# VHH binders against o75319: the designs that were tried, part 70

Target 1, 181 residues: o75319
Amino acid sequence: GNHIPERWKDYLPVGQRMPGTRFIAFKVPLQKSFEKKLAPEECFSPLDLFNKIREQNEELGLIIDLTYTQRYYKPEDLPETVPYLKIFTVGHQVPDDETIFKFKHAVNGFLKENKDNDKLIGVHCTHGLNRTGYLICRYLIDVEGVRPDDAIELFNRCRGHCLERQNYIEDLQNGPIRKNW
Below, E stands for the ipSAE of ESMFold2; O stands for the ipSAE of OpenDDE; V2 stands for 0.75 times the mean of E and O plus 0.25 times the DockQ between their complexes.

## First folded at step 5 (VHH)

Design x3 (framework vhh_6fv0_2; at its last look DockQ between E and O 0.07; V2 from the best seeds 0.00; counts 0 for: pae O 11.5 > 2, grease 28.8 > 24.2, placed apart)
Fold by ESMFold2, look of step 5:
Structure x3 (fold): chain B 181 residues (1-181), chain A 119 residues (1-119)
Amino acid sequence: as target 1 above (181 residues)
Amino acid sequence: QVQLQESGGGLVQPGGSLRLSCAASGFTFDDYAMYWVRQAPEKGLEWVSTISYSGDSTYYKDSVKGRFTVSRDNAKNTLYLQMNSLKPEDAAQYYCAKWYDDYGLFDYRGQGTQVTVSS
């Protein structure tokens, strides 16, 4: 069905670019068929996503979709051709090392191929918060050497909402050292 | 109307095998990753396995890796769990589920199917 995801209306559609990084986080955009259940001011479509990114004077160079479903939108619904990668990320626990590695590999590959531009990596799960924040912060901590509390604060401020899942926060702060290779 | 109906449980000796099935209807099955979860008496709900919407990626709880295999047939809207080398600790009511959102985690609605492992 075309049910609106629970609590999806409660979150800002798109965050701000995280300074010093190539990341921007957002909630899942919803294709046209969902709009019958939404007030006009509640809509956030793939077109709306790209308009909001352009309003920030930014450009997406990659979208990483962390959801476990195809029902929200398809890459063909995007108003512009942009590389798109789906990394299924389980939501009931801290993402496992294989998921983290896939995310790191995708980000590192993008950065190498886009070293001569300033395009952004857009990352979303359903709400653009817990899974999204975890993987972005995990990358910043493990690959860029950012202190856990600084990564979390940067994400929270730029997303406009704080990470909520305590087990994710605790793993970022106190979790095991992870390999990047 | 979303419906999930599990079957294939039963009584088995340690080391035995069972194959669970989950018939799905009321939603576009191949748009969703699917899950197996289980609940033993007096215990909480436990994640067992996940399969991507295409079937290309599978994930398992550590204690069942190498013994359980999840699969799906999108033409038949059916999810499967092949359980080999069953242990007494695998005894539980097994449910299939689809993921709904971060805060709901699982959307399971079937009766479940009982797996019993006797000594």
Scores: ipSAE 0.006, ipTM 0.346, lowest interface PAE 9.2, mean pLDDT 86
Fold by OpenDDE, look of step 5:
Structure x3 (fold): chain B 181 residues (1-181), chain A 119 residues (1-119)
Amino acid sequence: as target 1 above (181 residues)
Amino acid sequence: QVQLQESGGGLVQPGGSLRLSCAASGFTFDDYAMYWVRQAPEKGLEWVSTISYSGDSTYYKDSVKGRFTVSRDNAKNTLYLQMNSLKPEDAAQYYCAKWYDDYGLFDYRGQGTQVTVSS
């Protein structure tokens, strides 16, 4: 149904671009049918997402959706010029190797095809925090060679919220490097 | 385990019609938008149509608008694609999918059903 995700209102809708990267994280936008359950100032639609990105003088080049449902918004609510990728990612547990691989592959593919621009990779789960933060950090650690604590700090600062799940943090800090391909 | 099984493909003449079906199992069907995608020989996978989880919204590739109609029966966990006024350019392997991407990591689709359009 059209139930507002738990604690969804508590999170900033859109973070900031992560310096030195093409990543920006945000919480899941909600389609129009959810608006009747929200105060006007609480609304965050796909359209609002793009408006907020523009306000930051940025442009989205890709959206990676990590939610495990498709009830929040329609991919067709997005501009045709912005590709949409779905990677079904179960919450609360560390993503499996397949999920990590899919994410890395998608990011690398985008970067390869977008060398001539500065468009951003928008990543979101439900709150745009834990799953989102883990996969972005995992990428930075495994692919870019960033120190785990630096990656986590960078994400937290830019998202405006800190990773909450200890299992994610522990895996990032102490877990094995995952194969890139 | 997610399972999708397409059927209804075949050989038709230009201007003919086909109705594709997709039987879904292994997930909560009515929680997901569903997609039709197709792949012609020597071409990449391309999006054809989308239907919302409730069926209240439908979307189509421009080239199939007015000719194709997507629908679903959530009680039967079945997705449909009515294809009218078929053209040779519509010939392809058609897949039912929960999602698709352009990066070669497409997983949530069936084996597909072949559509051939020839006089």
Scores: ipSAE 0.005, ipTM 0.228, lowest interface PAE 11.5, mean pLDDT 90
ESMFold2 (binder alone), look of step 5: mean pLDDT 82; pTM 0.827

Design x4 (framework vhh_6fv0_2; at its last look DockQ between E and O 0.01; V2 from the best seeds 0.00; counts 0 for: pae E 16.0 > 2, placed apart)
Fold by OpenDDE, look of step 5:
Structure x4 (fold): chain B 181 residues (1-181), chain A 119 residues (1-119)
Amino acid sequence: as target 1 above (181 residues)
Amino acid sequence: QVQLQESGGGLVQPGGSLRLSCAASGFTFDDYAMYWVRQAPEKGLEWVSTISYSGDSTYYKDSVKGRFTVSRDNAKNTLYLQMNSLKPEDAAQYYCAKWGDDYGLFDYRGQGTQVTVSS
């Protein structure tokens, strides 16, 4: 259905590129069928996503969709030139090792194939905050060796919203490093 | 068939109040954001207010902020516009409108209700 996700309107549509990384986080764009429910100011479509990225003088090279549903938009709504990767990620719980690995593998693959450009990895869940933030931070911590608090702070600042779920934060701060290969 | 019927317009003095209503039928009312628009003589159609499908968000033209209040009763398929502190420049034909799936904003609107503000 076309039910607007709870609190979806409360979050900034698109964050900022995370300095020193290729990551940018955003909330889930909604396909056209949702627009009738929203004020024009509230609308955020796949097209709007790309427009907003362009306004930041950036370019998306990959979209990683972490939502656990396919009802929000279709891959066909995206430009053919931008790969789309779905990683079904359950909300409210720390992603399992398989999910973490999938994410890391996707990111590493992208970086390997895109060394010659500066295209961004766009990551989103529903709100582009908790699942998104956790996996990005998990990557920075496990792969890039960033201090957990630094990773979290960087994400929060760039997303414009702070990670909300304590279990995610705690796992990032105190949880074990996850397998990278 | 989509039907929108505005009512509640009339003649008021400056500083007066009116409450407009819009009866909606022929579509799933609570699936749509609704709009108020108006057209004054010799002027084009202008946006006045928007309310989200659930009523949890409202937006207003700057010139009516603080004076107009949009609301809706989804159970009654009715849109409202409370207009307080009316000014002569508010005089217009007022329409309720909905999104059109094929064409976009304001594709559907009623016959309107006339608001006149005069001393």
Scores: ipSAE 0.282, ipTM 0.698, lowest interface PAE 1.3, mean pLDDT 93
Fold by ESMFold2, look of step 5:
Structure x4 (fold): chain B 181 residues (1-181), chain A 119 residues (1-119)
Amino acid sequence: as target 1 above (181 residues)
Amino acid sequence: QVQLQESGGGLVQPGGSLRLSCAASGFTFDDYAMYWVRQAPEKGLEWVSTISYSGDSTYYKDSVKGRFTVSRDNAKNTLYLQMNSLKPEDAAQYYCAKWGDDYGLFDYRGQGTQVTVSS
C-alpha cells in the first residue's frame, strides 16, 4: 500500500548541488495519497522538490529514479515535464555491472545534450542515500577519475548524510575497476 | 526490439494542416508517456508535445499551443499529432519518442517524417 517507507522521515528531503558536478541527491517524493500519514512539516511532494531546487537557484534537467517500485509517485505528478528515467536498483547488494552501465550511459547522454546549459541531474532512491550515493560516486570515480575517498566525502557533505552501507563504501574504496561499456 | 515509425509529413502552405502518425511496436505502448520532438536544419532537437500513458494529460510547447493536438490510440499502438495553422517556423523533421527504461529521453525515436511549410 501507501505505507511511509521506513526511516524516510529521518532524512533531509534534498541535498545541495555537488560542486564541480551536475548532481543533486534527494529522497523519494511522495504523492498526495501519502499525506494523510504525515504531519504538514514532514511532507515532501513532487512540487516540494521543484520549490527546493528553485530556492537553490538551480534547474532540473533529468530525474533518475533508482527505486524498485512505482508506488511513490509517477512522472505525471511532477509540476512540469522533466526528462525522467527509472533504473531499477536492488537495495541490498552492490549494484551489478548492468545497472552501473545504465547509470553511466544516462549521465553521459545527459551531459552531451546539456553542455550548453547548467541544468542538474536529480538522483534518488527511497532515502536518497546508499544506492544514490553509490552510483553517483561510481560515476565520479570511473568516468571522472575522482579519488574514491574524495567522491564519498563530497557526496556525504552535499547530501547532508553519510553513506551507511559498509559493503557499498568498501566496493567504492577497494572494489574492482568497472568497465565503461 | 523497440520500433517507432513516423508518417504523415509533407508539403503544405502556411495556414495548412497535417496529421502525423507514429506506429509503435516492440514494447507495451500504454505503459509509457510519449513525446513529439522536431529538428529543423542545423538546429538541435526541440520538444513539441507530451501525452501521458493513458492520454488523460497533454502538454505543449508554448509556440504550438492551441494549434497542435497530441493524441494516442492505445488499442492500435499509435501516437498522433494534429498540426493546424502551420507556420514556416514549424518546418522540421518530426520524431516520436518513448522514455527509455534503459537510456535517456532521445534514445528511442523513429526515423522521422518531414514537414515542409512554403508558399
Scores: ipSAE 0.000, ipTM 0.127, lowest interface PAE 16.0, mean pLDDT 83
ESMFold2 (binder alone), look of step 5: mean pLDDT 81; pTM 0.815

Design x5 (framework vhh_6fv0_2; at its last look DockQ between E and O 0.15; V2 from the best seeds 0.00; counts 0 for: pae E 10.0 > 2, placed apart)
Fold by ESMFold2, look of step 5:
Structure x5 (fold): chain B 181 residues (1-181), chain A 119 residues (1-119)
Amino acid sequence: as target 1 above (181 residues)
Amino acid sequence: QVQLQESGGGLVQPGGSLRLSCAASGFTFDDYAMYWVRQAPEKGLEWVSTISYSGDSTYYKDSVKGRFTVSRDNAKNTLYLQMNSLKPEDAAQYYCAKWTDDYGLFDYRGQGTQVTVSS
């Protein structure tokens, strides 16, 4: 089953680089088998992802995939050899401390290894919004000391869509700072 | 009618093992990735493991890697979770789930099976 994810067509394919960070968010790219179910202007393949990043004069150095499946695309479908990490993140639940730690560890490792370039960390879930926005904001709040409202506003503006899940927003605004490592 | 029924939970000592099963019906089982999730007291629902529809790819939460093994038998429409080296932190209600990101929530899960770890 190559069913198009619900509401996937409603979201901009790729956001903009978040200023002052190495993050860019996007919705899940879909491999060619999905294209029969899409109008040409609706397609967003792994190749399209890389073309859109290059159009912004940016380059991906890591992809963090938050989805619970690999039916949308495989890392081998990427047009370039780019580090790829899957962090399974349950949708619509606030991610647990283990998931948040894994995300922080991956980001910190990337930043350490990429000090001398300006490559981006691409993060996506299915829509590139709720799970993606939560983990990016959680990193900015816990690790970079960004104020919750500022992190959320920055993400929303650069993604081009506002975070929708209220439980995520409330946890970012009112929840505990997660332990730094 | 999608149906999922978990079994195999019980009481085990720390360091012990349990094998959970999930009987699935009402859908084409081998078309879907399957999930194990758990819920412990004072915690929300936590993802544990995922297995691809063919069974050729498996994924684990870091805290269970090396101790838990997910598998499936598509001929029997059954999902399994082998849990070795169990710790008190693993005590929870365990659910198998059929989930598509299309809805952002689990499409279906069973009633769950309880895993208790104590001396």
Scores: ipSAE 0.005, ipTM 0.243, lowest interface PAE 10.0, mean pLDDT 85
Fold by OpenDDE, look of step 5:
Structure x5 (fold): chain B 181 residues (1-181), chain A 119 residues (1-119)
Amino acid sequence: as target 1 above (181 residues)
Amino acid sequence: QVQLQESGGGLVQPGGSLRLSCAASGFTFDDYAMYWVRQAPEKGLEWVSTISYSGDSTYYKDSVKGRFTVSRDNAKNTLYLQMNSLKPEDAAQYYCAKWTDDYGLFDYRGQGTQVTVSS
């Protein structure tokens, strides 16, 4: 139950805010029970997440968790002031239309309710890269009309790691626009 | 290293029966629920059956209920699937699988065993 996800240590814990957006991506924080299997400098807890965001002079307004498991941390580990949304997202394959819609709806709802602030939408999967990157880019492409290559480049640069899965990249570049409502 | 090896597939006529086996190694077998999944040509991987770690609970795809029975022998690290009243639509490559929590996938599965149903 407390095994560290494969290659989890290889990824930066938190990316940078994507300029022109309210998105920030990060890898999954791990609850305290995982710490015994990590070196101190490798630890990345929910608390560490918020500390790192604060260090960037930002504030999280929403966390979207795309992992398909619940073993990494509990919503109770987060401040009550920050809404937590779980969207179970299957890995390795392009998210289905329902998943894409759920993500878009959540983002749009947040933006509508948070017009008066600059709080961020924190998005993560296990590594905060492939599923996370795809859905963020899909949003930028479908909703905001960003060119696919620009969206991908922006995400990669801000996350500090590049999307790895070719099927995700191809779908973003050449796939159809998904329904927004 | 997780290893799964399926066997028992073959060619049968409609209405026939097969018993699949899966030999598991590389993990504590009796700590995990096990799954049967299948993939027909030009179709995606589909779930067929689940059995709990202890074998006390079993679950089936609607289309196989009453025809298929999943079981396990934890002492032998072996998973079974008894398939009765086989139909042409049951023809597929059958895999023994261990669920991968991180991605919601059956990443741990064997090479599979082919089931063909034909008159």
Scores: ipSAE 0.255, ipTM 0.694, lowest interface PAE 1.0, mean pLDDT 93
ESMFold2 (binder alone), look of step 5: mean pLDDT 81; pTM 0.817

Design x6 (framework vhh_6fv0_2; at its last look DockQ between E and O 0.07; V2 from the best seeds 0.00; counts 0 for: pae E 8.9 > 2, placed apart)
Fold by ESMFold2, look of step 5:
Structure x6 (fold): chain B 181 residues (1-181), chain A 119 residues (1-119)
Amino acid sequence: as target 1 above (181 residues)
Amino acid sequence: QVQLQESGGGLVQPGGSLRLSCAASGFTFDDYAMYWVRQAPEKGLEWVSTISYSGDSTYYKDSVKGRFTVSRDNAKNTLYLQMNSLKPEDAAQYYCAKWSEDYGLFDYRGQGTQVTVSS
């Protein structure tokens, strides 16, 4: 079956736009088949995602899905056509340089193609926290020159939950700047 | 019931090659990323390689990059690890694993297959 991901109920569905960026983070939306195990107030579907973004007076222009599986929802479950990109992101250690580069490439391409609008890049893994926070912060540090502690604080505050994986935090704070090509 | 069965290990000289296989059953194989991990005696499990659910993306521990190749055949529910240029440090019990994003933990189900490198 459609087992609810561990601790998924414990996280806010959608964060807030990170000021000065085009990013918003959220936990993985769950297709309707999961709802039999959820109270109505616990549901967070692809439609719910878009409604919550609209409630913030924002629009999604790209969804970057960092999960390892296709079982949570399909791009066709989205209520409207929005560009969707899956970047397989290893979860047990700091993402490798190839994964970081793919993320940066996707973000930079979006920013170039969307310079005349204010649409957001939605990023999620399962909980919208550790892998999501790492890659967003890595982008802000390496590409935008944001100080590591400032990037982490901004992500934590806007997501509504703090990054949990210590090896990710250590790499962001003390690791080398990664290649952007 | 998730079942993973590794095979293809054996004795090899340094510089030799082996191809490991992992037969999977009891779950929807092409919904999950698959992993190779290894364990030397009295050591913890060490990640070796990961392959995405579709096989489009592959990842390797630095020390095996360029020597090992992970692949999968989703029609046959089988995961593979081609190991070339084997070194004594590669000697270990090798396991395939699925990582359930539902639990956020490795799910180690096979008995493993032994790789021994005699120098």
Scores: ipSAE 0.011, ipTM 0.343, lowest interface PAE 8.9, mean pLDDT 86
Fold by OpenDDE, look of step 5:
Structure x6 (fold): chain B 181 residues (1-181), chain A 119 residues (1-119)
Amino acid sequence: as target 1 above (181 residues)
Amino acid sequence: QVQLQESGGGLVQPGGSLRLSCAASGFTFDDYAMYWVRQAPEKGLEWVSTISYSGDSTYYKDSVKGRFTVSRDNAKNTLYLQMNSLKPEDAAQYYCAKWSEDYGLFDYRGQGTQVTVSS
């Protein structure tokens, strides 16, 4: 139950805020029980997440968890002041319309309720890259009208890693706009 | 690099037996439950058997219960499937598979080994 996700160590723990947006992507934080399998410098706990965000002079206002499991950490490991939303998202395949809609709805709801602050929407899957990147880019494209290549480039630059899955990239570049409501 | 390599398939008559093996590498084998799945021509992938990380728990498709036995040797990073009393309906490409809880799918699967059951 406490095995480290494959390739998890290969990715930067936290990206940068995406300029012009409220998004920040990161890899999944791991609860304390995983620490015994990690070198100290490899550890990335929920606490570490918040510390790293603070180091960037930012504040999380929402966490969207796209992983398909709940074994990595518990919502109770997060501050009570930061809402946690789970959107079970299957890996490797392009998220379905329902998943996309759920994500968009959550983001729009947050933005509506947080107009008076600059808190960030933290989004993560396992590596905080493919599922995370797709949904963020899908939002920027479908809702904000950003050019697909610009959205992808922005995400990649800010995450510090590039989207890896070609099907995601192709769908973002050439796929249809998904329903926003 | 995660690798799964199945072997042991072949042609047998109904009622015959085969023992499949799967050599695993590139990940901590004993941290994961392992799966056997199969795919017959023009059919979808179907689950056959599961064994827990320690081997203490095993699960089977109803149609293979009592005939198939899954086991593992964690020291050798090897998964096995003993198939007895084989039926024509068991003919398929058999795969060793690793299930990803995070992805909600089999994130790794070998090339498979062909099992043919014919008189």
Scores: ipSAE 0.529, ipTM 0.820, lowest interface PAE 0.7, mean pLDDT 94
ESMFold2 (binder alone), look of step 5: mean pLDDT 83; pTM 0.829

Design x7 (framework vhh_6fv0_2; at its last look DockQ between E and O 0.08; V2 from the best seeds 0.00; counts 0 for: pae E 9.7 > 2, grease 25 > 24.2, placed apart)
Fold by OpenDDE, look of step 5:
Structure x7 (fold): chain B 181 residues (1-181), chain A 119 residues (1-119)
Amino acid sequence: as target 1 above (181 residues)
Amino acid sequence: QVQLQESGGGLVQPGGSLRLSCAASGFTFDDYAMYWVRQAPEKGLEWVSTISYSGDSTYYKDSVKGRFTVSRDNAKNTLYLQMNSLKPEDAAQYYCAKWSDEYGLFDYRGQGTQVTVSS
C-alpha cells in the first residue's frame, strides 16, 4: 500500500504561485510511512509542503486534492487552519462536468470568503500536473476569460513542468466552455 | 517499463476448460492486486476477477463464480485464471490488468488472449 507513485520523483514538489491568481500547484505529499522508500532529499511530506510554501513567502488557505486514492496522506496530517477538500478525479481522461463544477465551486467559494487575505489555493493530484493543470486552466478559461494558450503557458511556467496529456490540452484549447453554476 | 502478457486462450467446446496466464514485469508485482477483465465483440470491458496482492483474497463476477479460479505466483510474477465449465457467454478477449488507485482506472493492460467457446 505504500508504493511510491510512478514518476513521482521526476516532478518538482511545489510550483510557483501563478501570477494574477491565487493558485499554486504541487505534487502529492507523502505521509511518513513512505519515507522508508525514499532518499532523504526525495522526501516530500505534508510538513515539507508547508515549509516550501513559506519559503516562497506564501500561505496556503485551501488544499484541493484531486487524487483518486486516499493512501498518500491524511487530512489530519495538515494544519487544522487549512481546509482540505477532496475531489476524486479520474486520471488520463478529461474531467467530467461534475468534477469541473465542483472545482469551480470550491475555488469561487474560497475566493468569496478570502477577499481580505492573499492565501493561496493549493491544488494537487498525484504529480500535480495533468489533472491539476487542466482544472486550473479550465477555471481560468471558463471563469476568468483567459485565452486557453495563455492559461496553459502560465500554468506550465509556474508548475515547472508542462501539461503532458494531449487530450487535456486539446480540450482546453478547443473544447466547449463548461457550466459555471 | 510495465508489461503484461496474457496467454492460454484458445478454442474450446462448451463445458471445456482453459487456463490463462499473465506474465508481469516492470513493477513490484506483489504490491498490487491484479485483475482479469474481458471484452466480447461489441460489448464493453467487464470485470471478471480480482486477487489481492498476497493472493489471500479473491473476488469474482457472479456469472463466473464456482467456475473460474484466480491465483497468482508472486515469485514468478505470474497471474492465472483457471476457467472451467466454459459457456458461450464467456467468449471474449481476456486481459490481465493492473488497477491504479491514483488514476481510478486500469493503467496497464496486456494485449489480451482470445477465448472462443463454440460447439
Scores: ipSAE 0.408, ipTM 0.767, lowest interface PAE 1.0, mean pLDDT 94
Fold by ESMFold2, look of step 5:
Structure x7 (fold): chain B 181 residues (1-181), chain A 119 residues (1-119)
Amino acid sequence: as target 1 above (181 residues)
Amino acid sequence: QVQLQESGGGLVQPGGSLRLSCAASGFTFDDYAMYWVRQAPEKGLEWVSTISYSGDSTYYKDSVKGRFTVSRDNAKNTLYLQMNSLKPEDAAQYYCAKWSDEYGLFDYRGQGTQVTVSS
C-alpha cells in the first residue's frame, strides 16, 4: 500500500534552484491517499510542489521522476500539464551508463526546446537526494565541465541536505568522466 | 498481502537457456517496476534486471546484457526472465522483487527459484 516511504518525513520537500543551472530537486510528492498518515505540516502533494515552486518565483518545465513505481502519484495528479519523464534508476548502486545517457539526453532536449524561457527541470527520486543528486552532478561534471567538488557542494547547498551514499560520492569525485553518446 | 512466487529454475549446461516466471498478487502490479535479483552461496544479494511498470524500459547488470531478457504481462500479473547463454557464474537462487519504499532496498521478494549451471 500507502505506507509513507521510510525517512521521507526527514527531508525538506523542495530545494532551491541551483544557480547557473536549470535544475531544482525535491522529494517525491505524495498523492492525497497518503495524507491520512501525515500531520498537516508533513503533507507534500503534487499541488504543494507547484505552490512551493511558484513561491520561489519559478516555473517547472519538465519533471524527471527517477522512482520505480506509480504508487506515490501519477502524472494525471499534477495540477497542470507539465512534460513528465520517468527514468527508472536503480537505487542500490551507481546508476549505469544507459541511465546516465537517458538523463543527459532528457536534459539536453529540454534545454534545446526551452532556450527562450527560464523554466526549470524538476528532478526527484524518493527522497530527492542520492539518485537525484548523483544524476544532476554527473550531468554538470560530464556536460558542463563543473569540478566534482563544486557540483556536489552546489547540489548539497541548494537541496538543503548533503548527499549520503558514499559510493555515489566516490564515483563523482574519483570516477571516470562518462562519455557523451 | 503482497505475494511473489518464482518458478522455472532448474539444471542446465553452460550455454543453455531457462525462462523464469514470477506470479504476483496482493498489490496493483502495473503500478510498480519489478526486479530480478539473485543470490549465490558466499555472495550477497545481487541485482540482475529491472523492468518499468509499463514494460517499456528494461535495465540489466552488465554481465547479463545481451543474454537475459526481462518482460512482463500486466494482464496476467506475471514477470518473466528469459536467460540464454547461461554461464557457471549465473548459478544462484533467483528472486523477483517489488520496489522498496525504503531508500533503494527491497521490501518484498518471493521464495526464489534455483538455477544451476553444470557440465
Scores: ipSAE 0.006, ipTM 0.335, lowest interface PAE 9.7, mean pLDDT 86
ESMFold2 (binder alone), look of step 5: mean pLDDT 83; pTM 0.827

